# Ledger of designs, part 7: VH-VL binders against Flagella basal body P-ring formation protein FlgA (flgA)

Target 1, 205 residues: Flagella basal body P-ring formation protein FlgA (flgA), of Buchnera aphidicola subsp. Acyrthosiphon pisum (p57418)
Amino acid sequence: TVQKFNFFDLNKQLNIFLKKEYPLNEDSIKIIIHTPLKKNIYCRKPDFSILSNTHNLGLINILLTCSKQHYYLTVEVQSEGEYIVANRKIPRGTRIKESDLKILIGRLDVLPNNTYRKKKDVVNRISLREFFPLQPITSFMTRPFWLVKVNQQVTVIINGNNFKMSSKAKSLSNGAQNQNIRVKTNSGKIINGIINENGEVIVSP
Key: E = the ipSAE of ESMFold2; O = the ipSAE of OpenDDE; V2 = 0.75 times the mean of E and O plus 0.25 times the DockQ between their complexes.

## First folded at step 1 (VH-VL)

Design m9 (framework fv_mavrilimumab; at its last look DockQ between E and O 0.07; V2 from the best seeds 0.00; counts 0 for: pae E 16.0 > 2, placed apart)
Fold by OpenDDE, look of step 2:
Structure m9 (fold): chain C 205 residues (1-205), chain A 119 residues (1-119), chain B 111 residues (1-111)
Amino acid sequence: as target 1 above (205 residues)
Amino acid sequence: QVQLVQSGAEVKKPGASVKVSCKVSGYTLTELSIHWVRQAPGKGLEWMGGFDPEDGKTVYAQRFQGRVTMTEDTSTDTAYMELSSLRSEDTAVYYCATWGDYEIPFDYWGQGTMVTVSS
Amino acid sequence: QSVLTQPPSVSGAPGQRVTISCTGSSSNIGAGYDVSWYQQLPGTAPKLLIYGNTNRPSGVPDRFSGSKSGTSASLAITGLQAEDEADYYCQSYDSSLSGYVFGGGTKLTVL
């Protein structure tokens, strides 16, 4: 007997395909097909391929191959999840506290790029601009807290296998914890190191 | 699977119009091509018209041209068939049915809507 | 009056083989358009029985088979059962009418 062709649930199959291609949460994504289709599609073995070169959510172009038929689809991928907003008005130059932040749940695909998703990524950073209440915060709106400032005298610690040496040098730039920084010694030599939690520059041979 | 649920029976006077609805479930109306077939009491099946995906338009049987209108509401997944200038000969059970892409015709049917035209 | 011609009735005893003919013309079956068959039980909507001349949808017993030759098609039912008592319709497309067409239907009686 010949099995009856089943209707092709394009939305369901697209979800399956997209989950495989992207680490997407099925409970937090919505797919909208913008290409008008008016066919009873019978497809036993659907083949999908992404034609877009971007991995960003939003509008993507997909090629669906079903037997000998090819369908060029414009698909919108909406996503919902948690993101970080200002809980209050935050002045420029503020060292952000956890209480200054609020977690909202909503559409992520319509938010600015690089919107923070977790409070821990924003806490202790400095606001580069004034934030209004419920404003989404992005990585471009904040900077690290500087433990070392340009032209600041810093302690340089050189760790050897069997020795530890300390000296003084002048920072050539601002630097935050765990960042690489260049310093100029009193002799005029420029060396590179990593800033520790105490604002010291650690140099390893 | 696809389910088609049609509106209830209608009784109309000659010269009146009737509009039958067909609610689609399981799949969206945008995914389906809906056709209409009627059957007079004790008689055979007669194709009235339906959507042709290749032409991108609804096609009507010549017999009903100018008297039948088939429409769709994608927001409610409901197809409609309106027949005007009713006559006694239009007394029949009216069916909505689907047509597939791989030339599988009328693979799903509604339960039918009885339309009686009498003076 | 139907574009496709079927015998008005056929009958058979349980276990027998019956055939229902569907005669068309050069503008439909003879033009190469596929023939489908439908079973309609009393008081119910038609059900697709055969499509593409010879294909059985899932759930349709292999007792049902379709064939096509020239301007005609045929539905064969082997091992006739009481539940097979129904009306059967052939269907195709007619280029001269630019539309789908059905046969007049055949009443199958199981004796």
Scores: ipSAE 0.015, ipTM 0.528, lowest interface PAE 8.5, mean pLDDT 88
Fold by ESMFold2-Fast, scan of step 1:
Structure m9 (fold): chain C 205 residues (1-205), chain A 119 residues (1-119), chain B 111 residues (1-111)
Amino acid sequence: as target 1 above (205 residues)
Amino acid sequence: QVQLVQSGAEVKKPGASVKVSCKVSGYTLTELSIHWVRQAPGKGLEWMGGFDPEDGKTVYAQRFQGRVTMTEDTSTDTAYMELSSLRSEDTAVYYCATWGDYEIPFDYWGQGTMVTVSS
Amino acid sequence: QSVLTQPPSVSGAPGQRVTISCTGSSSNIGAGYDVSWYQQLPGTAPKLLIYGNTNRPSGVPDRFSGSKSGTSASLAITGLQAEDEADYYCQSYDSSLSGYVFGGGTKLTVL
């Protein structure tokens, strides 16, 4: 049957949809509908979709589809949780250590986009600018640490069945741990391998 | 191996400007941070500032703000340091140095450029 | 003037151990910023000896070692050799200046 949705019913359905879309810290999620709604919306099977490719907190746009009718809603998604800030002034070009970081608990929706939420995702990355104490750290402020740099002489380890062989080669690009990299031997041969934790290039036949 | 080659000695009058170059080989300039350090005769090392080619920003030491400009030309792998409004106290050897591994400061150094400021 | 304090000179005989101190403050070494050490032979550019308080670059002999405690750092040189005669500089970051700072330098004389 046709189900009558007033403002309260729509808010209830949106909360159910959004808690399913945002499962992290579901109890801290608060939904506020900012778009003025008509007195009554009637919908047998409401269908909600987020109009962006990412599930961001804060102000988001939602499309409500009910049969042949489309409604565009502006919704505010508030949330609380842990996030990472700088524990001290960190100069640009620093390899970030655990002691450089502090976990704070607060509203996530008012933080800059892509603010880190786990220390493990920040440790060992390189700062791309100066960080100030208590400043939230975002993924745009860091880059991976290069274990191998372009033109660097590296050790290549070839792992075969019942043997290991090592040789020297020059790297053709920068690379971080676990990344694929191409290297050029003294003879001019190009070899592809994976960078290990010591900055060595591992090749499997 | 990374090598930095600086321009030759300069003699300038007070009030003039000097521009020192630093040619990088062995690595690409886009993967290096170039910093400048000076040393007056018989004195210690003094950091002036550094340019990070990746984000195109420079940081200058407070006492050189407004007098120093650091730039880079990645097509020629050459960094530059220009110091203006020269005084006799600016007589020094000027070094460029890399920050090639971001956890390792001032890893490779140029040979130095003597700048003499006199009448 | 220098922000980090080093003794102006130190001396030792071949085979001896010498230690060069670097004293900072709460805005630099005391704030936890790493210390690096540089060797400068007469008439040459400085050369990196120690970074990250204790680490040696490839090619630096193990007789050079660094340490850090509180607001100070030290460079230790064991088994002194004539070629160690040089000026030595410590370096860190200072949060109040938002920049890198060097010590005043220490002249090592090998007697």
Scores: ipSAE 0.008, ipTM 0.535, lowest interface PAE 8.9, mean pLDDT 83
Fold by ESMFold2, look of step 2:
Parts: C-alpha cells; sequence; structure tokens
Structure m9 (fold): chain C 205 residues (1-205), chain A 119 residues (1-119), chain B 111 residues (1-111)
C-alpha cells in the first residue's frame, strides 16, 4: 500500500540542513537518521535545529518543529578522512619526528577528540605518554618541545645598535623556539624576549 | 478543531469566472493541504485539484487544467479556487477539504458553496 | 463515467449486513493505492468513514468496516440502522490520471 505524502522530502530537507552545518570539504560525510520519520507526518515548512552548542561528529540530537508540534530526532553524522597514528612504539618524553608517524584513512567520527589530521602538526612535539603502533595521536597526548622550562636559568641577550650584552635570568614560563617569553632578572626586573634556536632569550630594546 | 468556512452562493452567466474562498481556522494554511471537490446536483463527487505536499505545489485534475486556478493567502489562512469560462455544466456545490495531519484524505470539509451558471 | 465503479444502489432491512463494492483497475487500487470511504447524508457535506483501506477515524461506529483485495475494495455495514440511509463514495488515487478519483456513489436504502 502506497500513500502520496511528503515523508521523502522531509528526509531530504534534513540531509540538506545537516550538510550545510557540516561543510567539511576534504572529507566524505554520511548522515544516518536513527529516529524513523513516520510516513504520515505532514510538514510544509520544517524547522531543524541542533540541540548542542557544538557541531560534534557521531550521534547528535535534532529538534524538528512543524508548526506547533515538536519532534526529537537522533541522527548520526559519519565522516571519513585522513588522520595521524604512531608508526612505531613511541616512549614517553620522545621528541616526535616525521618517520614516527603514519597517515591512515578511516572513520573520523569514532576517533578520540582532537586527533591530529596532518603530520606537520605533530612533528617536533613531545609525547606525554607511551604511544603504541597504529594508535591515533591527539593534541592532549603531546606538548610543545620546550627549549626553556619554567624556573630555568636562561641567558638573556640584549641587542642594541652597537652593543650586545648577556645576562642571566629566571624564566617565568615554559617556552618553545621563536616564542615570546617573560624572564625575571636577579634585580627583580621582568623583561620579554624571543627564544632562539639555542634556548637563549633575545631582547630588543 | 479544524474548521473550513466557505464564501456564499454565487450566480454567474456562461463565460464568466467565479472565485470561491475557504478560510481555515483551528490550524494555519501552512499546516494543511487544501483540495477542492465539486458535486453537480444529483451527481457524484469530482476532485478538481489541490496543494500536494509530496510535490510541494498545487496540482490540477486534467479535466480542469487551463480553466482553474487555486491560490492561497497565508496571511489570512484563506484558500481560493477560481474557475473561468463557466458553462452550465459547472453548476455545482464546490467544497474545500483537507488532507489531514497523517495524510488522511479529505478528512475535514467546508460547508460547500453553490455556484449556479445560467442565463 | 467514474474510474471507480460502485453499484448505484443497495438496500437492507434494519439489523442486517450490507456491503458496497468499489471496483478499480491496475492504475489505482491495483497499483496499491489506499481506499477511503465517505458518507453523505442528504443536504450535507461528505463525512470520512474509512481511510487507509480499513481505519476508522474517531466517532465512526465499529459496525462500519473496510477491506481491499486485488483491484477492488468493499465497505461493510453491520447492524443496519435507519440513520445509515445515505450516499456512499469510495476514493483512491489513479496514476494514469495523476489525480484523486471518487466512485460514482451508492445510495443505501434502509427498508
Amino acid sequence: as target 1 above (205 residues)
Amino acid sequence: QVQLVQSGAEVKKPGASVKVSCKVSGYTLTELSIHWVRQAPGKGLEWMGGFDPEDGKTVYAQRFQGRVTMTEDTSTDTAYMELSSLRSEDTAVYYCATWGDYEIPFDYWGQGTMVTVSS
Amino acid sequence: QSVLTQPPSVSGAPGQRVTISCTGSSSNIGAGYDVSWYQQLPGTAPKLLIYGNTNRPSGVPDRFSGSKSGTSASLAITGLQAEDEADYYCQSYDSSLSGYVFGGGTKLTVL
């Protein structure tokens, strides 16, 4: 038995709405509606809204408003694309190099949050724990490689027009190469400088 | 409850046009699919056309294509059916009816509008 | 001429059962489209009795029932009462006409 009604267009409109909200150009997106839309729903102007303040992948809840009627839909947003995994066992505290990483293609919606997508974003970072082969690497599992650590005594180089002076100071924070950092001199003065490749703090007057 | 209230009876000459109104209350026109059905005196029911939610547009019965126009004014929740080039055989009661909440065909009907075509 | 064929009249005595047939074709009932039934009392607008072949809306007595088989549908009325005297119409969709169609109507007389 076939009734002539608008259920197919409602599913189409939901798909259009969700693809507009998830415009991931490099990835394939698949929408699965887990809450079946009844054949007998008539909804001339459906209004969809996502009930989360984030656009997460995976299971999400959608409010459908048809005039004065509200429907709660459970929808699964699946995505496939590239992500970064460990290419070998990586001990805790390792400065990660490109050969330590491997690119896989797979389901992004089942990965831990903040899984890296490009090797360049992981290279030179420090592992905060042991990684196992083929384990997805997240931003929470790494930190910047710090040339300067908080409370570390550093050499401060002050470059003037015709002079170059060096002094010792105590760093007030961790810092990576080319990062601005604050240091405290023996006299208690706080100064800002840029960390060079050797862990020295370069100050411009 | 949904109510459909139609405009009053009309007497027209052959060749004229008639425009019948159907005001919806209890629901808005954006919530309902309005269709038009006529019945000549002593005769059966004849579907003329209506808003088809599957197509998202108004569809007309082939017999009336080119002579009938069905419009809606969502600001007043009023549907209209205009039939042109009237003939004596167009003398009938004209009903508006709804395609209901669960796509139930013709579940609510207006009271009918008698249109008499005579010279 | 109606696309759906109904007998022009049927009759029955109070308390009896009557049936009203609705014969279609492969382009309507035979294509799987649903059948609805309407009662029209004299001087009034039609009233829905049955939709989706067998479903009764609220307020329709259970002595009204519908069925569909092949290219035909049937309305059955049991426990016939005087107030059942009316015209009855079947309704479906026809793909060849791209439109909704009604049967020619059946006048039910209660003897």
Scores: ipSAE 0.000, ipTM 0.422, lowest interface PAE 16.0, mean pLDDT 83
ESMFold2 (binder alone), look of step 2: mean pLDDT 90; pTM 0.932

Design o1 (framework fv_ontamalimab)
Fold by ESMFold2-Fast, scan of step 1:
Structure o1 (fold): chain C 205 residues (1-205), chain A 123 residues (1-123), chain B 112 residues (1-112)
Amino acid sequence: as target 1 above (205 residues)
Amino acid sequence: QVQLVQSGAEVKKPGASVKVSCKASGYTFTSYGINWVRQAPGQGLEWMGWISAYSGDTNYAQKVQGRVTMTADTSTSTAYMDLRSLRSDDTAVYYCARDEYYGSGWYYGMDVWGQGTTVTVSS
Amino acid sequence: DIVMTQTPLSLSVTPGQPASISCKSSQSLLHSDGKTYLYWYLQKPGQPPQLLIYEVSSRFSGVPDRFSGSGSGTDFTLKISRVEAEDVGIYYCMQSIELPYTFGQGTKVEIK
């Protein structure tokens, strides 16, 4: 059946579509349609697609398809949420600590691409440039700090209810703190664990 | 003029300790890291470790881990490398080298080096 | 540790002729940030090393345009289009994608 869309209905449909396309920002997405539209759009089955090569926040182009009719929409996708900034001046080459970071709440769509949203993703990385207070930190501004290297002998700690065992194994990859890693024992068994702050691999039942 | 100036040559006996200094001038000391790199006679370059002049955070090469301590004094813009339990194979020229940032966000690696400090370990 | 391997280890060049040095890494030096963490240094006799090339192909300030770097992933090349007497020394490649930073063995460039 032919369905009639007005401005308010179209905005609701776009919100549903875009919240599905942007799951990480679902609860805080606000949609603004900039393309002037007649309030009466008739469609048997409306379909939406994002025309950009990336699903970025901010101004995007959307194609609305109704049978053989095409409508090109310029839409602003606004999102609010938490993001990570430098709490102080951080020199280049610094291993980033939690005290170097601050969480701000604000508009995500006006931030540089790949701005970090969680402190855990920034802590223990190395700064590739100088950061200034309140500057948003992006993944392109940091590199990993390896606590464990491929082929390195590492201590594996197995924690049980009433026991704690430690053994040696070889790492199968580079790994940073809090990262999952696979290690190979002398018997050839592969074990998965999480790297702690001392470069040890923790295995919990 | 950006410079790193190191302390003078040292001659030590096996088992002794040596402390080499690296005085920075001509730039904001706390905005850069300091690497320590050594070169044994007739050999190549070997990275020993790195220190942040701002945070004091360090990372040491495995070969010297447990025998080396790197520090930085922001009041004098001077970095130090203290190497303990010296062995004959620690005989080398020790260099300090700055990591530099160029305003476009490029990571240069080590762009300014000290003149080197010769450390000789002999009985 | 990432192992850096240079070839040749020694090179004798007639003045004005080109020279080429290869550097191979045991692992990719390309980071997820899109940058490749490969550097070239020159150590002249009795002097500390000096930076020539950063990020594979970018010439450092004051470095003559006869020096060029190229490569990707694990295979890198430093070229000198016309070797001059002042270019004599030992050339090192270095990686800084992970700690410890590691250098190649060095390539000695001499004039015939």
Scores: ipSAE 0.000, ipTM 0.405, lowest interface PAE 23.8, mean pLDDT 82

Design o10 (framework fv_ontamalimab)
Fold by ESMFold2-Fast, scan of step 1:
Structure o10 (fold): chain C 205 residues (1-205), chain A 122 residues (1-122), chain B 112 residues (1-112)
Amino acid sequence: as target 1 above (205 residues)
Amino acid sequence: QVQLVQSGAEVKKPGASVKVSCKASGYTFTSYGINWVRQAPGQGLEWMGWISAYSGDTNYAQKVQGRVTMTADTSTSTAYMDLRSLRSDDTAVYYCARHLDYGDYPYYMDVWGQGTTVTVSS
Amino acid sequence: DIVMTQTPLSLSVTPGQPASISCKSSQSLLHSDGKTYLYWYLQKPGQPPQLLIYEVSSRFSGVPDRFSGSGSGTDFTLKISRVEAEDVGIYYCMQSIELPYTFGQGTKVEIK
């Protein structure tokens, strides 16, 4: 240890770092430091990094580097915000409607991983299991509704300045509404387009 | 070429069980689900349930929930419906019918089997 | 369960004349994806049902253009512009917006 005149409040810098790493939009965040930082640590240039494989809410591990010294910190990131639950009993295999969903406000860090935050991300997906009222809905509980399947013959609509043309092509992948998709024409040409609500592929040259 | 072929007629006593088969050909079996629909003599159509040939997941009508089991054998492209504890009011023609599955639901039933007559009498 | 109600229950038609069948559902069949999950099936004597119309108004492959479907929400109609001998049978409407799938009670169409 070398005596230095510069003293820095590392607790304050850590809070600033964490708020930048967790941009929660309309959510509120609360940070609890479980491993206390010593007030008398002198850091010329503190460097923080998150050691977790993913930037999840809840308990996370942080590495603080001060010159040649390394400090391992445990921090709890609590968050409160909106999340999506089932508004009624939803049978397996159901294409989810907006009326099947309800928005609740609560602690996000205690919810199952990948709980949906917005209705638009859930509507029109297929339930993979039975949902019960007020049950949080996760991405593992749903699958995309494929308007187009791989190898399916699809209608391609080419929208030009003053013309519309349609042709047939074979899809090279599964695709849902509003997704970009590659299709192969009978001549072997591969073109990219966006799937519309009718399962047609729209191309805007 | 696309077709569903069902097993032959069955005559059973009350309390027995019946297993009806539905063999698919001319399409990718796992891309469709199989519905079971019955029709009592002179009556309308009643949906009994369906099975995904891809996942094996099932959904049964409440009226038969405790007495029916639907299965699918992907190696033979054959679906089965096993109905237990038969009653006289289970006398009906039983149809299998496919619907597009694997990310697409609900779709219409476009190909139907020829039907299997099940008679339950003492 | 969604209840499907058909009228009339039976219909006798002179060959070449039009026929109309109504189907009413106990709740809306319009999904948030913009599609209405209403179908029409024909069951000829001794045969399984065959699909005629899907999504209210779309004719299935091979179905003659004299068949047409219309309607929205809870009220639907199947029309045959000129009834032929091959059209004899029982017509069913069906909903698939939610499980269990349900059918109307059927409309028997006969030639005079």
Scores: ipSAE 0.000, ipTM 0.407, lowest interface PAE 20.9, mean pLDDT 81

Design o2 (framework fv_ontamalimab)
Fold by ESMFold2-Fast, scan of step 1:
Structure o2 (fold): chain C 205 residues (1-205), chain A 122 residues (1-122), chain B 112 residues (1-112)
Amino acid sequence: as target 1 above (205 residues)
Amino acid sequence: QVQLVQSGAEVKKPGASVKVSCKASGYTFTSYGINWVRQAPGQGLEWMGWISAYSGDTNYAQKVQGRVTMTADTSTSTAYMDLRSLRSDDTAVYYCAREYSGYDFYYYMDVWGQGTTVTVSS
Amino acid sequence: DIVMTQTPLSLSVTPGQPASISCKSSQSLLHSDGKTYLYWYLQKPGQPPQLLIYEVSSRFSGVPDRFSGSGSGTDFTLKISRVEAEDVGIYYCMQSIELPYTFGQGTKVEIK
């Protein structure tokens, strides 16, 4: 069957395609086609693809394939939602606290790429640069806070059914809270455990 | 038009909890934040905290951190402030206020509720 | 926290005369985006606060043109060119550049 696309039909098809490609709720996405269409397109089975390997918001390029004909569309993907900004001036090297952050509601597609959307993803990380009030915080501006550093002597707590034991071991890597880490005991044994809030390594058989 | 309507006055004993409601109408509830601001008798304005009507995420003032909980119910377009372990110095008029956070970044309170008087006595 | 300090704390004005209220912040309210996050609110007797001015000098919808705001950095002024009876109340400046939002201690305006 030959399918004729007018602007409304194309917009409808693109919305269906893009709602499947983006993980955001349907109500948080608005699609605008910027490529001017001067005529209707006849197509038996349309196929859409995003030309980049990333599903970025904002202006994107879409390839529409109809049989042997290819159309390049410039599409704007707008989205609204929450994002995280700095609440105050945060010096470089600071361990970020919840009070250092503010949540704003606004357009996500005009923000720098990789802007954080949840406080939990930012709290306890270290700032890699100075932040200013209302500045969006991106994942490239932070790093994990290491409670344990490589070669550091750490306390290992073995928490069994009816017993609790503690011993000392050397960490084989850097690690942050709730991360899995390997440590080496004095006897040379390697133990895996999870780092707690105090920088201790918890082992639960 | 746009309106915020708060629950009625409360009289509580020290150590009790109070839950104040703020019902929104005339706008898309999830597109704005809600601030809570209190005013003790004869005193100025004190910011208590803010809640997103979209996600329910909050920012609380340090002074009340640990004994305040703010929530939002999108099905009824109603925000709530629950304040625990009440003391006599919590006696105040509590206001909810809509936060305008437009894309040009102003962040102010443009519509206020009528206020809820909370009296902590005895 | 950013501290907001208002002067005077009270003023009595003859009807039709001008009034001026000053507000000082402990830190600059100018953001790198070029905007200054300073606001003025009026609380009339028995009513909730109402927004008068946002971003130092922009009048909010419905606010009479006799109200004007000015200032920069840490020093701000609210002026009423000709005080009317309906202008009686307590005026507050506020900053929203950082949480917690903070208010000045208020300036009571009353008619002589």
Scores: ipSAE 0.000, ipTM 0.533, lowest interface PAE 11.9, mean pLDDT 84

Design o3 (framework fv_ontamalimab)
Fold by ESMFold2-Fast, scan of step 1:
Order: C-alpha cells, then structure tokens, then sequence
Structure o3 (fold): chain C 205 residues (1-205), chain A 122 residues (1-122), chain B 112 residues (1-112)
C-alpha cells in the first residue's frame, strides 16, 4: 500500500527533513516549494536528498525519491534570525571591538554567504577591508588577531615523548593562533613552530 | 593625497649624528608602519629598520644595531631616524616608506619619501 | 637572513620587445597563512622606488597591465610584455615574510 502525500503533507515532510539538515532554530525556517506540483504524490516512504554540495539557504534543489519514481524539486529555504553588521565605519586593519558591532534581526537567506551570526565570533578579529555602517560582516572579510607580533619575545614549547621543554625566543613575523611561525633564539638558531591559544610557539618533533 | 616628505640633505663629520625626519600626510598615521631604507651611491637598497606608528615597536638591521634609534610622533604625524657614530660608509640616500599593518593585502612598502642625502666626510 | 638573488643584473631591450627578470630566495616565502610575501619595485632614474607587484602576482594601483608577476616558493619572475621608454630603471624584488626584510641586488633595464 502507498500513502498519499498532498501539497500540504509534502511541505510538512520537507520541513522535517530540512530542519534536520540545517543547524538552525526550528521556528525560524520557512519552506516554499517553487516547482509546480501536480495534484497528488503518493509514497509509502519518501526519501529526500539535497543535490547541492553545500546546505545553503535560499534556492536549493532537492531530489524526492518514492519507490522507483524520482521528482526534482526547487525549494526556497527562508530563515530569520540574528546577524552581525558594522555599527560604524570600521577602517581596514582594525581590531574589531564589541562597540563596532550591531545585532540585527532579519532574513538570513538574502545575506552574503558566511555572514556572522554572533558577536563573539567577530570580536577581536582584524578587518581586511573598510566596513560601512549596517554592512553585514562575513568571515571572508576578517582574519584572526595576531597573538604573536614581529620582534615579540615568546615562549617556545618543545613537546617530546614524556617531556616538555620551554625556552625564550623572538618572533621574526606576525602570527595568529594555529599559524606557523619562525622564531630566533638568543644563540641565533631559527626554530619553526605553531602558535597556540596562549601565544606560545609549539614545536613539533 | 598620500605623501611622505623628508628633511633636507645633511653633511656630517665621522663620529657625528644625523636625525632625518619623515612627515606623513593624507592618511591615518597610526594605521601604518614606517620602514627606513638606504642606498649608497651606485649600490642597491638596504633595509635599516621599521617602526610601528601605532605601538612604537621597532626592529633594526644588524649592521646598524646599537647606532640607530627610530621614533614616531603621532601628534605631528612625523617619523624620525637618528643614526649615531657616523662612518664614511653611512654615506647614502635615506628613504622612509610606509608599510600597511594589520592587512593581508600588502606588507610591502607602497609610498616612499623623496629621500634625504646624508654625506659623511672629513 | 633570507638572501634574494636576481638574474640578470642588467638587461638591454629593444622597444616593444618583452623582458623577464628572475628572483630566487634562499628560503620559501610561503607563509602558513597561504600568502607568499614577495614584492617587486621599480626605481626610475633620480626617483625613489615605486611598488609594482605585491604578493607575487597582484599589480599595485596604477601599474600598467604589461607588468606581470609569477612564481611560487623560492622562484619568482617579473615579466614586461612590451618594454616602453618609461620602464627604464632598476628593478628589485623584496621579501617581508620575516626579519630582516631583504632586497635582491637589482636588475638594470635599459632601452637599446
């Protein structure tokens, strides 16, 4: 036996599928089916898959499989929520402060990709370009703050089997967390390592 | 218009000191660093050091370490290079050049002063 | 220090013909941030140096499209597709991946 799914039931099933696929507040998602659906689709166990490589908001293509039959649907995934904009003009190269940011509530699906949704993810990052008031801020427009500055004295940590050794060295360049950096010891030796969350340089064996 | 204007030519005796100025205009002084580069007659470019107009942090080339001091006055948007214990091989044209800081687009020197000729002669 | 080596040291070019300058670094200029800290400068007679190319291949504002940069790691090239009289001068490559910042020895370009 085959269960009947009308236009309303299909929308409900798609909402369930998409709320599972997207890391969004369930109440903020609205689904609009743009592909014209003829009267009824009957299916015992509908199977949905997103045909795109990414789970973007806005227009997406979905494959509905019902037994041996395939239906190609164009669906609009609308979402409303909080997003971050510049509260004032922010010059290029600025370490972004909380007062530089404003939270707006609106349609997320019409915003540029990778628009920040929480202030905590933007504060202390460096602007890579000039921002204008009310401009949405995306992750492509910022970089991590430098935890190590050129010529700064840093702690170098060498982690080996069953031992941990630390020493002092001067950084030869700027670097952010998880970036590779070269440092010069008092003896003139150059050591390469990765910057940790505390601004220390971790040396791999 | 973005511009760096340097002080005039200097003639000094060996053992003397020289202080070259570099006045910035047309941009936010503290958003950039200032590099000092010299060029001896008929020779290539030699980096002498760098100063952050924001923090005042400095980095000096080994060849002039201990003889050079770089400073920046944010109230007048002017950078200075003070070179002491002058030798005849310090004879060169000295350039200041700004470098963009905090931005991955350029870390190169994009705007240069006109140069200051320093001649060390007995 | 990172040593920057340019070849040739001098170049005499017929107007309208191409020119190519090589720059080799003693160490890789590729940073873990994915950027390569190599720059090209031109010093015209009696003038301070001017920036031509930043990050290997990006032309600086106002630089004509006949100038192009390429390369990776330790080997870099500056090309002028058709040399004009205004292009005469000394060309320098530079690295700023680490201190001290260093320049190549320069390549003099002259018109025949």
Amino acid sequence: as target 1 above (205 residues)
Amino acid sequence: QVQLVQSGAEVKKPGASVKVSCKASGYTFTSYGINWVRQAPGQGLEWMGWISAYSGDTNYAQKVQGRVTMTADTSTSTAYMDLRSLRSDDTAVYYCARVLTGDYEYYGMDVWGQGTTVTVSS
Amino acid sequence: DIVMTQTPLSLSVTPGQPASISCKSSQSLLHSDGKTYLYWYLQKPGQPPQLLIYEVSSRFSGVPDRFSGSGSGTDFTLKISRVEAEDVGIYYCMQSIELPYTFGQGTKVEIK
Scores: ipSAE 0.000, ipTM 0.472, lowest interface PAE 12.7, mean pLDDT 83

Design o4 (framework fv_ontamalimab)
Fold by ESMFold2-Fast, scan of step 1:
Structure o4 (fold): chain C 205 residues (1-205), chain A 122 residues (1-122), chain B 112 residues (1-112)
Amino acid sequence: as target 1 above (205 residues)
Amino acid sequence: QVQLVQSGAEVKKPGASVKVSCKASGYTFTDYGINWVRQAPGQGLEWMGWISAYNGNTNYAQKVQGRVTMTADTSTSTAYMDLRSLRSDDTAVYYCARGYSYGWDYYGMDVWGQGTTVTVSS
Amino acid sequence: DIVMTQTPLSLSVTPGQPASISCKSSQSLLHSDGETYLYWYLQKPGQPPQLLIYEVSNRFSGVPDRFSGSGSGTDFTLKISRVEAEDVGIYYCMQSIQLPWTFGQGTKVEIK
């Protein structure tokens, strides 16, 4: 049984759904619903899901499932906060330093996707392209600085309760500081460990 | 806890209007709608209409359509029912009752005000 | 409008005896979501109505287990297993599947 009813109840439920997906943070967030829900829809158990795969801000598509009917809604998520830009010209292949970066405050939803929000996430990465002053830096423009390369001989440090052992092993992949990595010993055993700041692989029992 | 408190009794002449208030406390006012239900002396319950405290949208029973206006003031968590062109058969106790939005309506009208007696006499 | 019809309109019960009230709707109250939007209210003398049963058979918070609701489609029953003095009042069924919300005429329960 389908009954006509006030569609503003669905708008209320949509707002509740969106507040749960975008809870209040230190960043200023504003949500605008662009596609009004039709009047004369009666839906006691609406199901909302976000269809946008690459965007968490700006214009996003929401799927409303009401019984066996599907409705496509457009909402705009606006946000204002801090983001990272290049402080100077940075050549391709450069290991990025803190002095190469500057924090700006502005509208996050109009920036390129995956623009960095904190300096710590950019410092010590490698630029994949030339950066110009005030250019927002995105995760697509950088890669980790590899402390360990695939097939590199590395020192493995095994920490035990009453002992510390070091041995040599070959890395099975590239790895950056604090990443998990698998290495293969001369005996053929595979050991899993964490890369430290010196490019050593730390194994805890 | 959750409570609805209504304004006091009113005595009106035929042709006048009456405005009844309903002040909510103990819950988030905008999460629920407010229903208005009346009961003539010795008679049963009659639904008059509903207002969303979220956006002020209304739905009125056909019998009072054109004579009733329901409003909600979110700053004071108060709903109002304004009934115009009063007739002797509008004499009743008027109740406000919390209920209905799509996510919140499984209980129906679960919290009721104490009632406001409106007497229309010549 | 959906018409709700209650029987009987009045009922006199000896304390401790059971009582049964019937409610019929002019249209099915079963929604496509699988729920049935039928409610029971009690109005004690001089008081506003209070919710007893929601969605056919669920007791509202604080309602004694001597109250039970049952039914489906268009035919519903409220039962009180052992009527007590505090149960005196007028009982109403109500539907909320379709606007306008509508109530039955009421059943007055009195003690003999």
Scores: ipSAE 0.000, ipTM 0.443, lowest interface PAE 15.1, mean pLDDT 83

